VH-VL binders against Putative bifunctional riboflavin kinase/FMN adenylyltransferase (ribF). Designs and how they scored, part 1

Every score and structure here is a prediction.

Target 1, 179 residues: Putative bifunctional riboflavin kinase/FMN adenylyltransferase (ribF), of Geobacillus thermodenitrificans (a4it50)
Amino acid sequence: MKVHEANQGLTLPGSVVAIGAFDGVHQGHQAVLRQAVERSRQLGVESVAYTIDPPPRCRFQGSRMLTTLQEKLDRFAVLGLNHAVVAHFDERYAARRVDAFIRELTALNPREVIVGQDFRFGRNREGDVALLRRHFPVRIVQTVCCADGQRISSTRIRELIERGEWEQSTVLLGWPLSS
Positions, changes and structure headers below are counted from each chain's first letter, unless a header gives other numbers; antibody chains are not in Kabat numbers.
F, E and O stand for the ipSAE by ESMFold2-Fast, ESMFold2 and OpenDDE, each averaged over both directions (binder to target, target to binder). V2 = 0.75 x the mean of E and O + 0.25 x the DockQ between their complexes.
[cut] stands for letters that were removed.
Atom coordinates printed by the task and the answers are left out, and those that the model quotes come from them; centres of patches stay.

## First folded at step 1 (VH-VL)

Design a2 (framework fv_amlenetug)
Fold by ESMFold2-Fast, scan of step 1:
Structure a2 (fold): chain C 179 residues (1-179), chain A 122 residues (1-122), chain B 108 residues (1-108)
Amino acid sequence: as target 1 above (179 residues)
Amino acid sequence: EVQLLESGGGLVQTGGSLRLSCAASGFTFSSYAMTWVRQAPGKGLEWVSAISGSGGSTDYADSVKGRFTISRDNSQNTLYLQMNSLRAEDTAVYYCAKGDYYDEWSGYFDYWGQGTLVTVSS
Amino acid sequence: EIVLTQSPGTLSLSPGERATLSCRASQSVSSSYLAWYQQKPGQAPRLLIYGASSRATGIPDRFSGSGSGTDFTLTISRLEPEDFAVYYCQQYGDSPYTFGQGTKVEIK
């Protein structure tokens, strides 16, 4: 797996791109990322994980990251991604307009873009799946739930960790907790 | 367990101001987007405003934009809604609600407070 | 903004019957970003369904959601006495977030 900075302008002749913050690379994220790997294989192009780091909620104080950037990248590699594009969430990225994001994705020449159900992008969340679909074929991955029917999310996992429920958090992550 | 407690509602004259508060407990407040939703007497639900977990991003319904300001104090686990230039049409029960699982934003609301009544008289 | 229209406005049924509630959007709701809430008199709304079809925690199996695009449905397979309430759909596919006007499910 090759790692790229978003600001360096990766260009590909064709790709399948999974987009998300992917904090923890939990089972829900794994569904999105595995779908990107499988679709890239079917289409004969390269797979890309486009990730925002730190996750927007964790950029500011008070929010815990579930993985370091390196742990996240290691998990992408284990899942079979060919490329990782890291977008560093800072003041410049937070002010980023929808058109800049679309132009960057266009350089990757996506044959398909794969996102989770609650995908938003651009300044003030002005971009969404409908807008993305105007430019690229978009596949939306089903929400992954645990045995009790509850959605698996980074937020829920952080809450379990804060409450000392380590066994449950490990199950939802699908990876051993790092110390 | 998760609790949201609104306060600050009351009777105010048209053109006046009120500040609503929502005290949160039972979850890591700074990790979740928060929202205000209102309901006029005998009417349906209307989304008013949302704020990201960090407070760095806000959004407003057109009917309140420029008059209302959403803010939060993560050190005190408190959400606020500053309401200025109040109109009779702003009369409603105002609910504080917690966003859910989305890393950046939450569009559905898994926990709600009891609501606080704001009555705007002319 | 996306306008959500719920129908019927009032649904009069008896306990044990199946309730089917409709929510139609003025334009396609991205990613089926649609939620359903239940509200009883004098109480705050309660989340039932999110993502059009996923039940919230603690919600009984008799509640189910379906649909995509502009047409969404909430089904209660066998009404219990506690299910007589007002139900709201909400989209979160586009800003501003919008709610339907509500469907009242009342005892026949």
Scores: ipSAE 0.006, ipTM 0.498, lowest interface PAE 9.5, mean pLDDT 81

Design a5 (framework fv_amlenetug)
Fold by ESMFold2-Fast, scan of step 1:
Structure a5 (fold): chain C 179 residues (1-179), chain A 121 residues (1-121), chain B 108 residues (1-108)
Amino acid sequence: as target 1 above (179 residues)
Amino acid sequence: EVQLLESGGGLVQTGGSLRLSCAASGFTFSSYAMTWVRQAPGKGLEWVSAISGSGGSTDYADSVKGRFTISRDNSQNTLYLQMNSLRAEDTAVYYCAKDRGYSYGWYFDLWGQGTLVTVSS
Amino acid sequence: EIVLTQSPGTLSLSPGERATLSCRASQSVSSSYLAWYQQKPGQAPRLLIYGASSRATGIPDRFSGSGSGTDFTLTISRLEPEDFAVYYCQQYYSSPWTFGQGTKVEIK
């Protein structure tokens, strides 16, 4: 897998792009990323994970990160992604207009963009799935739930870890801890 | 009281072995990764080794790979560092520290007071 | 490995003055994979800042962190007598985890 900074201008003749913060690359994120890999194979194009780092909650709300950037990238590689594009989320990026983000994605020539159900982007979270669909074919991945019917999320996993409930957090992450 | 207490340091000859212990109290030990960080006299901090909350994953600095072994006993709330084939450059104060996460590789929010290891020829 | 270079090596100031400490990484550590520690003589290090800019519990608001990518700064807005110590930055972006060589803040 080849890693790129968002500002380096990656251009592809065709791609399938999964977009998200992907903190922890938990089972819910894996559903999005695996679907991007499978769709890219079906369409004969390259798969791209477009990730924001650090996750916006961790930068601006002080929430704990579930993985370092390098751990996140290693997990993308294990899942079979061809490219990772890293957008460094700071005050300048948070102020970025919706149109700048759309132009960046356009350079990847997406045949399909894959996002989770609650996806938002751009300044003041003004961009949403409907706006993305004006520019690209968008597939929304259904929320992944655990056996008790509750949604799997980075926020829930952080809460479990902070309570010392490591067994439950490990199940939701879905990654082995053996060396 | 939330604390880490190191023990087992001392004077050892080059080529010898020593085992350090770190006793943890006041928090759920098994929920956090642990690390060893050393500091040579008058020098800066150097990360030595890390272990995940379960003990299933470990990592080492290149300078100690093959000579040092990190382990933990969650039933006793104790972290260990087995040091073999000691060299003069291993002389340092060894700190036990708690990682913020269950997986190692974050930042260290609780430190012990350190134990001095002196390796002489 | 990622090398962290701190500057200056020694900063001589008086109580009440502003201290600005720099930490530069040989490779990008993103915007948040950097921590700062304070160490007083004969004591263990103490966490001050994590995530480049978040203050640890119990740390006074005169301490602040900023920066991203390869350039990071720790600022102490008004030095108090207890702030004269050695300060270390640490990256946790990739293994091996590395510390800077330290900046000593000493009384002028």
Scores: ipSAE 0.000, ipTM 0.481, lowest interface PAE 15.7, mean pLDDT 81

Design a9 (framework fv_amlenetug)
Fold by ESMFold2-Fast, scan of step 1:
Structure a9 (fold): chain C 179 residues (1-179), chain A 121 residues (1-121), chain B 108 residues (1-108)
Amino acid sequence: as target 1 above (179 residues)
Amino acid sequence: EVQLLESGGGLVQTGGSLRLSCAASGFTFDDYAMTWVRQAPGKGLEWVSAISWNSGSIDYADSVKGRFTISRDNSQNTLYLQMNSLRAEDTAVYYCAKGYDFWSGYEFDYWGQGTLVTVSS
Amino acid sequence: EIVLTQSPGTLSLSPGERATLSCRASQSVSSSYLAWYQQKPGQAPRLLIYGASSRATGIPDRFSGSGSGTDFTLTISRLEPEDFAVYYCQQYDSSPWTFGQGTKVEIK
């Protein structure tokens, strides 16, 4: 897997791009990322994980990160992604976030953009997906739930870790906890 | 420390107008959606209006559409609510509140103290 | 518009007891977009839970949320004196954002 900074201009002749913060690369994220890898093979193009670092919640609310950036990149490589594009939140100014993001995605020439059902970007989750669809074909991957019917999320995993529920958090992550 | 300070409330006659302000500090104002939520005396919470970080997306409750206008001045870190054609049922404490995450979160993690608007005939 | 209905309207309990508050939606709400707030007399609301089950920063671990689809629950495992307040659920899955009518937890 090749790693790129978002502001350095990766250009591809075609791609399938999965977008998210991917904190922890938990089972829900893995569904999105594996879908991107599978679709890229079917279409004969490159797979790309476009990730935001640090996750906005961690920067603004002081939440614990489930993975370091390096751990996240290692997990993308294990899942079979060809490229990772890292967008550093503090390198973007509010007024240019949406426009710069669309320009960066356009350079990747996406045949399909894949996002999770709980993906949020910009003002309104629903409106932002509609905005992406004006520029790219967008696929929304359904939320992954655990055996008890509750959805898997980074926020739930952080809560389990804070409560000392290590066994449950490991199951939802699908990876060993570091150190 | 996050702080939201509402002002501009008061007594106004039915059919009158008021402009509420919310001064924000302690966070990067232009990274977050903002909202107005009201509460009539002895009643529950009612969402009134929301505005995205760049004013590109604005929504209103049906009860205030066409009468109220939400706006923000990111250079002044201030949220506004222009209220026109006021009715007795608009009497409430008006809170401004901050969206939780910077993308599009509309769960609200910080709230102002509220400003009372009383509309009388 | 998604209508949220909370039950019961009032819960009368003693300190040390468990409180269970319900919120029902008129149509399915993704659990990622359901929040709970606490409001004490004369104060602004305080965010307790977001994403149906995640505690907000600084919220004690006796508060927990659960549920999916149309049925959501806030649980306070052991009521403290400061927990007697009104509680509201809110959905932020679909505009317009809506709150439930509130459940008052009062001292028995």
Scores: ipSAE 0.006, ipTM 0.494, lowest interface PAE 9.3, mean pLDDT 80

Design c1 (framework fv_clesrovimab)
Fold by ESMFold2-Fast, scan of step 1:
Structure c1 (fold): chain C 179 residues (1-179), chain A 124 residues (1-124), chain B 107 residues (1-107)
Amino acid sequence: as target 1 above (179 residues)
Amino acid sequence: EVQLVESGGGLVRPGRSLRLSCTVSGFTFGDYAMSWVRQAPGKGLEWISFIRSKAYGGTTEYAASVKGRFTISRDDSKNIAYLQMNSLKTEDTAVYYCTRDEYYDSSGYYFDYWGQGTTVTVSS
Amino acid sequence: DIQMTQSPSSLSASVGDRVTITCRTSQGISSALAWYQQKPGKAPKLLIFDASSLESGVPSRFSGSGSGTVFTLTISSLQPEDFAAYYCQQFNSYPLTFGQGTRLEIK
């Protein structure tokens, strides 16, 4: 897997791009990322994870990160992604205009953009899936639920960790907790 | 313009059922999550349930106070959200508001438009 | 559950006054907070989202600030139509929770 900064640019003749913060690369994220890998193989193009780091919540108020950037990248590599594009979240990114984001994605020449059900770009209210669909074919991956029927999310995993429920949080992550 | 109009409230006895409807216009209903928020007489606001758009899986969430008794659903072809209320209790007496929901990242929802509300009174 | 505490619970003020209402959360919520205004007998109306973003059509005298666990709604020059109840709401985690409300009353 090759790692790129969003600002340095990456140009591909064709790709399948999964977009998200991917904090923890939990089982819900894995569904999105595995779909991107499988679709890229079917279409004969490169797979790309476009990730925001640190996650916006963690940047502004110090919510616990479920993974370091390096742990996240290692998990993308295990899942079979060809490329990772890292967009560093800071005050500049929070004020970022949608046109810069769309230009970066356009350079990747996406055959398909894959997002989870909770996808939102930045603080934009505009219906971000509809916005992406103006530019690219978009596939939405269904919400992943654990064995007890509850939705898997980074927020829920952080709450379990805060409560000391280590075993349950590990199950939802699908990876051992980092040391 | 954006409009949400609730209907189906009324006076019922404990243990009975009611179905509330929320008819919307002025936006693409299928693109939005919808919630029900209630307010007991003279009290504050309480979120009760929400339903995601069908494009996002149509999944639902409920407050603990109503889980197992209330069911939220939607009919995108008619632009209507529903709240089926079973096993009603005196504590369910409130004005019930339908909301259009906005969100960012995976954090949850805030409510940018509200209906006028429909009153449910559960009394003997 | 994230507990939301507003202060004060009630406030008396005069037209032209600068009014501030504080919302405190039992755990950090980043900027995932909205403010609503409710006039007697009417539905709530969104004023502020994402802690500081003014909703379209809301007068510029309303502003929001804060992050993490402490948030403030400010009305810079109170008008007669501003006497109402105000609620904060967190949308960082489930269940979604509201503050108990602040009633703004004419002095």
Scores: ipSAE 0.006, ipTM 0.501, lowest interface PAE 11.2, mean pLDDT 81

Design c10 (framework fv_clesrovimab)
Fold by ESMFold2-Fast, scan of step 1:
Structure c10 (fold): chain C 179 residues (1-179), chain A 128 residues (1-128), chain B 107 residues (1-107)
Amino acid sequence: as target 1 above (179 residues)
Amino acid sequence: EVQLVESGGGLVRPGRSLRLSCTVSGFTFGDYAMSWVRQAPGKGLEWISFIRSKAYGGTTEYAASVKGRFTISRDDSKNIAYLQMNSLKTEDTAVYYCTRDSEYYYDSSGYYPYFDYWGQGTTVTVSS
Amino acid sequence: DIQMTQSPSSLSASVGDRVTITCRTSQGISSALAWYQQKPGKAPKLLIFDASSLESGVPSRFSGSGSGTVFTLTISSLQPEDFAAYYCQQFNSYPLTFGQGTRLEIK
């Protein structure tokens, strides 16, 4: 897998791009990322994970990160991604207009953009699936739920870890908890 | 113009139930999470509950003071959010505000809003 | 729960004054803080979100600053319509919590 900084401008002749914070690369994230890999193989193009580091919630809201950036990249590689594009999240990135994000994605020439149901980006959640669909074909991956019918999320996994529920957190992550 | 109008408040005895309604206009209701925030007479603000849009799972959260007694719901076809209040206590006496919710950043792992528009409020008085 | 403490609880000022209100949090909340204005008998109105972002339609004399555990709301030149209660709110974690309020009164 090749790793790129978002500000360096990766250009591809065609791609399938999965977008997310991907903190923990839990089973819900894995569904999005695996779909991107499978779809890229079907279309004969490169797979790309576009991720933000640190995750916006962790940067702005002081929440614990579930993985370091390197651990996240290692997990993308295990899942079969060809490229990772890392946007380093800071106050400048947070203030960016949605058009700058669309411009970065356009350089990748996406044949398809793959996102989870809850996808949002930018200030006041101005960037969403409807906006992406103006520019690219978008595939929404259905929410992954555990056996009790609840959605798998990084917040839920952090709560389980904080309560000392290591076994259940490992099940939702699908990886051993990294240290 | 964004408008939120609460209704359903009134005087009620302890142990009884009330349902508050919040009818909205001026925006696409189904795209927004909605909350209820209350204010006891002469006191500050207290967040009570929120509900996300159905497109994003319709997840709900409750303050500990009302968990198990209050239920938030929504009807996107009518542009109405509801707060069903059961087993009312004197300490539930307050003005209840309906809010439209915003979030600066979102990562699909949780929803923690601030409130960009508020209704005028409806008064609930729980007294014997 | 994250505890929010505003200081002062009340403040007397004159039109034209520069006024600052402080909000302190019991835990770090990064920039996940909003400020609201409430006039007597009226609903609160959003002024500032994400610690320093001015809500559309709010006069430029209002500004916010801070990060982590200490935040300030500043009114650079107080106008008659600014005499009201002001509340901070954290949106870093559940339950969502508000400061106790600061009442801004005419001197």
Scores: ipSAE 0.012, ipTM 0.524, lowest interface PAE 8.6, mean pLDDT 81

Design c2 (framework fv_clesrovimab)
Fold by ESMFold2-Fast, scan of step 1:
Structure c2 (fold): chain C 179 residues (1-179), chain A 122 residues (1-122), chain B 107 residues (1-107)
Amino acid sequence: as target 1 above (179 residues)
Amino acid sequence: EVQLVESGGGLVRPGRSLRLSCTVSGFTFGDYAMSWVRQAPGKGLEWISFIRSKAYGGTTEYAASVKGRFTISRDDSKNIAYLQMNSLKTEDTAVYYCTRGWDYDDYGMDVWGQGTTVTVSS
Amino acid sequence: DIQMTQSPSSLSASVGDRVTITCRTSQGISSALAWYQQKPGKAPKLLIFDASSLESGVPSRFSGSGSGTVFTLTISSLQPEDFAAYYCQQFYDYPLTFGQGTRLEIK
């Protein structure tokens, strides 16, 4: 897997791009990322994980990150991604216009963009799946639920870890925790 | 467990002030935006105010019906959100709910307190 | 301000029925919409966020759909505990606004 900075650009003749914060690369994220790998193989193009780091909640709200950037990248590689594009989320990124994001994605020449159903981008989450569909074919992967019917999310996993419920957090994460 | 508990409601005369408190437990309060939503007797829900976390600059927003009269604030060291209500009017009579509000990651208010009743009457 | 109109204002249904409630917005709000349930004398409960995402612990019979200006909440097989008021709310711009509510009553 090759790693790229979003601000330096990556240009491809064709791709399938999965977009998200992917904090923890939990089972819900893995559904999105596996879909991108499978679709890229079917279409004969490169697979790309476009990831925001640190996750918006962690940068602006001080929440704990479930993985370091390197751990996240290692998990993308295990899942079979060809490329990772890292967008550094800071005050400048949060304030940037939607068109800059669309230009970065356009350079990847996406045959399909794959997102979770809660995907957002731009300041105050002013851009979303509907806007993205104006520029690219978009596939939405529905929220993944665990065996008890509850949704799998980074926020829920952080709350389980904070409460010391390591067994449950490990199941939802799908990777062993280092503690 | 995650819990929001409102207090400070009561009967007040028009033109007076009242301060509502929302005490929070079970999550990292400082990481979340907080909102106040009210419901007049027999009526629907009305969002009135919201305050972002300190990481987002602690910025506030208000519905036009309360702007200039109400002030939302927070004390992250005590895990309390406040609603200072000045120049109260009879139409401010409602149950006031504290909510863990919309923030950058979610479109929805996922935790609500049980509400506190404010009656503005002569 | 973004105006939110729910239809119908009230609905009578029987246990086991499929129920659909619609929310229409005066301008496009993308998917920045949530649905809430409120039972008499109780605080509202989040059901659906981001137009179509099911909140944790909410039964799978509830689903949301739509984007832009038209949104729907569907209950696929109505249960006795589902008789309540339902509200949509937009998170696209300030002030945040709710629909007027839909009361779901037993037939």
Scores: ipSAE 0.000, ipTM 0.475, lowest interface PAE 12.4, mean pLDDT 80

Design c3 (framework fv_clesrovimab)
Fold by ESMFold2-Fast, scan of step 1:
Structure c3 (fold): chain C 179 residues (1-179), chain A 123 residues (1-123), chain B 107 residues (1-107)
Amino acid sequence: as target 1 above (179 residues)
Amino acid sequence: EVQLVESGGGLVRPGRSLRLSCTVSGFTFGDYAMSWVRQAPGKGLEWISFIRSKAYGGTTEYAASVKGRFTISRDDSKNIAYLQMNSLKTEDTAVYYCTRDLYYGSGSYFDYWGQGTTVTVSS
Amino acid sequence: DIQMTQSPSSLSASVGDRVTITCRTSQDISNYLAWYQQKPGKAPKLLIFDASNLETGVPSRFSGSGSGTVFTLTISSLQPEDFAAYYCQQYDNLPLTFGQGTRLEIK
């Protein structure tokens, strides 16, 4: 796997791009990333994980990250991604950087962009997906639920870790816990 | 290998019109956005207009100083970008550069520039 | 509009000197900044993009650094051909804007 900073001029003749914060690369994120790998295989192009770092909630609300950036990249490699692009977004100016975001994605020449149901890079989730659809074919991957029917999320996993529920948090992550 | 050649500049009176052309060779013109940047005598650089590739709708953007007076367009079959300049003012006196914009979906930085064509608006 | 301020507006230097030019922006532009060199009577030439990436064919004595609102262009050992005007440009948002320029003169 090749790692790139966003806006380093990475250009591809074709790709399948999965976009998200991917904190912890939990089972829900794995569904998105696995779809990108499968679709890239079908289309004969390279797979790309486009990740936002740090996750906006962790930066602005003081929440602890589930993985370091290196741990996140290692997990992308295990899942079979060809490329990782790391984007550093400032939430205060996210809307002003939408054109830059589209430029970065455009250089990758996406045949398909894959996002989770809760995807947001700006303040308006519906507008964010609509914007992507103006430029690229977009596939939305359904939310993964645990045995109790509740949605798997980085926030829930973080809460379980803070409460000492190590067994359950490991199940939702799908990886051994990292310190 | 890559060349951008501007033409159409000259001396013109205020209120008149000029059309600048930028003929391109050495790359696949239709895949790139194109911009016009101008420089008044002894002054700095000013971006004035941008046109996206057809894949991104061929839409246009303008600096406030020229909006409503200038029109950017392109002919991908001929590898030419145009700048139609109407209602010219003395403040429009400048060298006009045609530039290649690397990101075809939005304005960015300019990796290739033409040599420029001079427009003088004087009574 | 994003305002771009370069400092100094002009400077005098000798061959072999280390020269630094600063560009400050009125708002955070991450790393979406390019540097250009312009010699008298010539079109500008791209030196650096994305704040720190050296354009192909540009000598390694040129380097860029910075992020957010403060950026620098450094020439580590000035050569005779480096006496020129230098411009920074942001591309975080439209309209695209340039700094006012820095003129580098022989001392």
Scores: ipSAE 0.007, ipTM 0.488, lowest interface PAE 13.3, mean pLDDT 81

Design c4 (framework fv_clesrovimab)
Fold by ESMFold2-Fast, scan of step 1:
Parts: structure tokens; C-alpha cells; sequence
Structure c4 (fold): chain C 179 residues (1-179), chain A 126 residues (1-126), chain B 107 residues (1-107)
């Protein structure tokens, strides 16, 4: 897997791009990422994980990250991604307009963009799945739920870890805990 | 532990100005977006404005009903959010609630209101 | 603007009843919906976010479901403290909008 910074201007002749913060690369994220790998093989193009680091919630609230950036990248590699594009989150990035993000994705020449159903992007929350669909073919991966029907999320996993619920957090994460 | 306390409400005549304050405690104020939601007597809830954290650029949004007349601001050193209300109209009569908001640039946004103050009443009448 | 319509606007129920409130949106909002409870003279309180996630400290008799344009809040066994107004709110796009409210009253 090759790692790129978003500001370096990666261009590809074709790709399948999965987009997300991917903190912990939990089972919900793995569904999105595995779909990108599978679709890229079907279409004969490169797979790309586009990730934001640090996750915005960790930047703002001081929440613990479930993985370091390197651990996240290692997990992308295990899942079979060809490329990782890392967007460094700061005040400048948070203020980016929708068209800047679309332009960046366009350089990757996506044959398909894969996101979770609640995906949002860009300044003023102007970007959502419907807007992405105007520019690219988009595949929405359904929300992954645990056995009791609740959505799997990084926030829920952090809450379980804070409560010392190691067994449950490991199940939702799908990897051994890094700390 | 989280508290939001509004102040500055009162009786005011149409066309005049009033400034509301929201003093917060129990969390790191600078990390959160803040919002004002109002409720007219016997009516439902109406979102009117929010201001993002400095990390998200400190930008503001307004409902069409108040745009150009109201200004939201914040003082992170004092843990206070403000709502400056100009050119008040009788239809601005409401209880004004200060709320805490999540608003992150990421794959998932959370612009719901997890904590609310007790509200301050603004009555615009001659 | 995304218009939020709640049904019913008002209902009467007895302690122990199962109560269902529906929220319909004028366009798809994925799961970007929250539910609030407001008692007379008090500020609203968050009950549910992301359509189905229960806020900390909220009793398990409250549950939410739905996605897209149709959402439901259910109270499985109504308690005396549950008589209140309930509001849905979308956070899929600006401006943020609320439903008109559902008033739950004692039968």
C-alpha cells in the first residue's frame, strides 16, 4: 500500500475510493473498505482509502484516538487497499468548500466512491451522498449493527473502553486493542 | 456537570435592541459549536443561529427570519456565547435557549443539541 | 428547507400504554434525526440521536427507528413523567428544522 498526503495531488487513471475518518477501522469501517477493495478488483482499477487525521472529534473534544495514524494505515494494508490518502485535519481543512473536495476526488478518477450512509463533507455541511452522486457513481454501505441492533461507531467503542468493557469493545472493533 | 445559563432577556419595544448572554461551565467551551433555539408562546421550536468553534473557523449560520438583524458571537476566554438582537419585531417574542452543538468536518456530522440552558424570555411589545 | 411533519399533533394515553409518534421529512435525511422531550415550563431534553441511538441517562422504554423520510419514536410502557411534548429535528442540511411537535396528554 502506498501512502499519500491529500495536498500532494495524487492522480490515478481509475480508482474506487472509500472515504471516512476510519478511527479504529472498526467493523463498520471494514465493511466500507472491503467493499472498495472488492469493487476495485471487479473493475480492474486501484483501491484508495481517503482518511482524515486526526479524526475531527478527537481534535475538538480531546477524545482518545482508537488507533494512531500508523496503526490505521497498517489496518488498511491488511484489508488490501492499494493507496491511502491522508487529509490532515486543521482549521484550514475544516473550512474547505465542497468544490475543493470534489476537485481533489476528481483527480483520482473514481469509477465508484464508497461511503457510509451518514457521510457528510465540506464547509457548512453542504456535501452529502446526494451531492457526491451528482459527480461520481456512489455506493452506500449500510450501517453495521451489533447483535443487539445498535449502530457500531467510534464514539460507542470509546465509551465501552472508558467503562472497562474490553471484551465488547474488541468485538465491535474487530482487532486487538492497540492500547 | 454541564450547565448553560442564559441572561439578558426582558421586555423591549419594537425596533429596539437586546443582547442575550449564555455562560457555560462543565466542558471545554472552545471545542464546541453553540446555538440559539427559540420558542414563541404556545408554539414549537425554531432554530435561529449557531457559531462554530475556532477549529471549524468560528463561522456563523442564521435562519432566514433573523438574518441581517441578529448576530451570534462568542468569547472563549470568558466561556460566554452572545446573541445581539437588533430591529426587534413582535414576532421575535419567545423563550430563547442556548444549546451546545457538534459540528465537525468529517464523514459524519452531529448537529443535534445535547445540552440546553433553562431559557430566557424576550417579550417585544409596545 | 426540509419540512418536518409529526403525526399525531396530539394524543391522549394512559400509564402503561405503548405510544408511537411518527416524523416525516420532505426529502431524504439518511439517519440524521434527533428526538427531544419538553415538559411544561422546562427546556427540551435530548432523547435519541442518529434516528435510533439512545442518549445517556434516557430510560430504555424510549426507542427510535427509521431512515430516509419516515421515523418513529416509541415509548413501550408509558410512565407518568412521560406526558410532555415531543419534537423531531433533522440535521442533514441547513437550516436545521424541527417538527411542529406532538403533545402527549393523560387520558
Amino acid sequence: as target 1 above (179 residues)
Amino acid sequence: EVQLVESGGGLVRPGRSLRLSCTVSGFTFGDYAMSWVRQAPGKGLEWISFIRSKAYGGTTEYAASVKGRFTISRDDSKNIAYLQMNSLKTEDTAVYYCTRVYDFWSGYYEDYFDYWGQGTTVTVSS
Amino acid sequence: DIQMTQSPSSLSASVGDRVTITCRTSQGISSALAWYQQKPGKAPKLLIFDASSLESGVPSRFSGSGSGTVFTLTISSLQPEDFAAYYCQQFNSYPLTFGQGTRLEIK
Scores: ipSAE 0.006, ipTM 0.509, lowest interface PAE 9.7, mean pLDDT 81

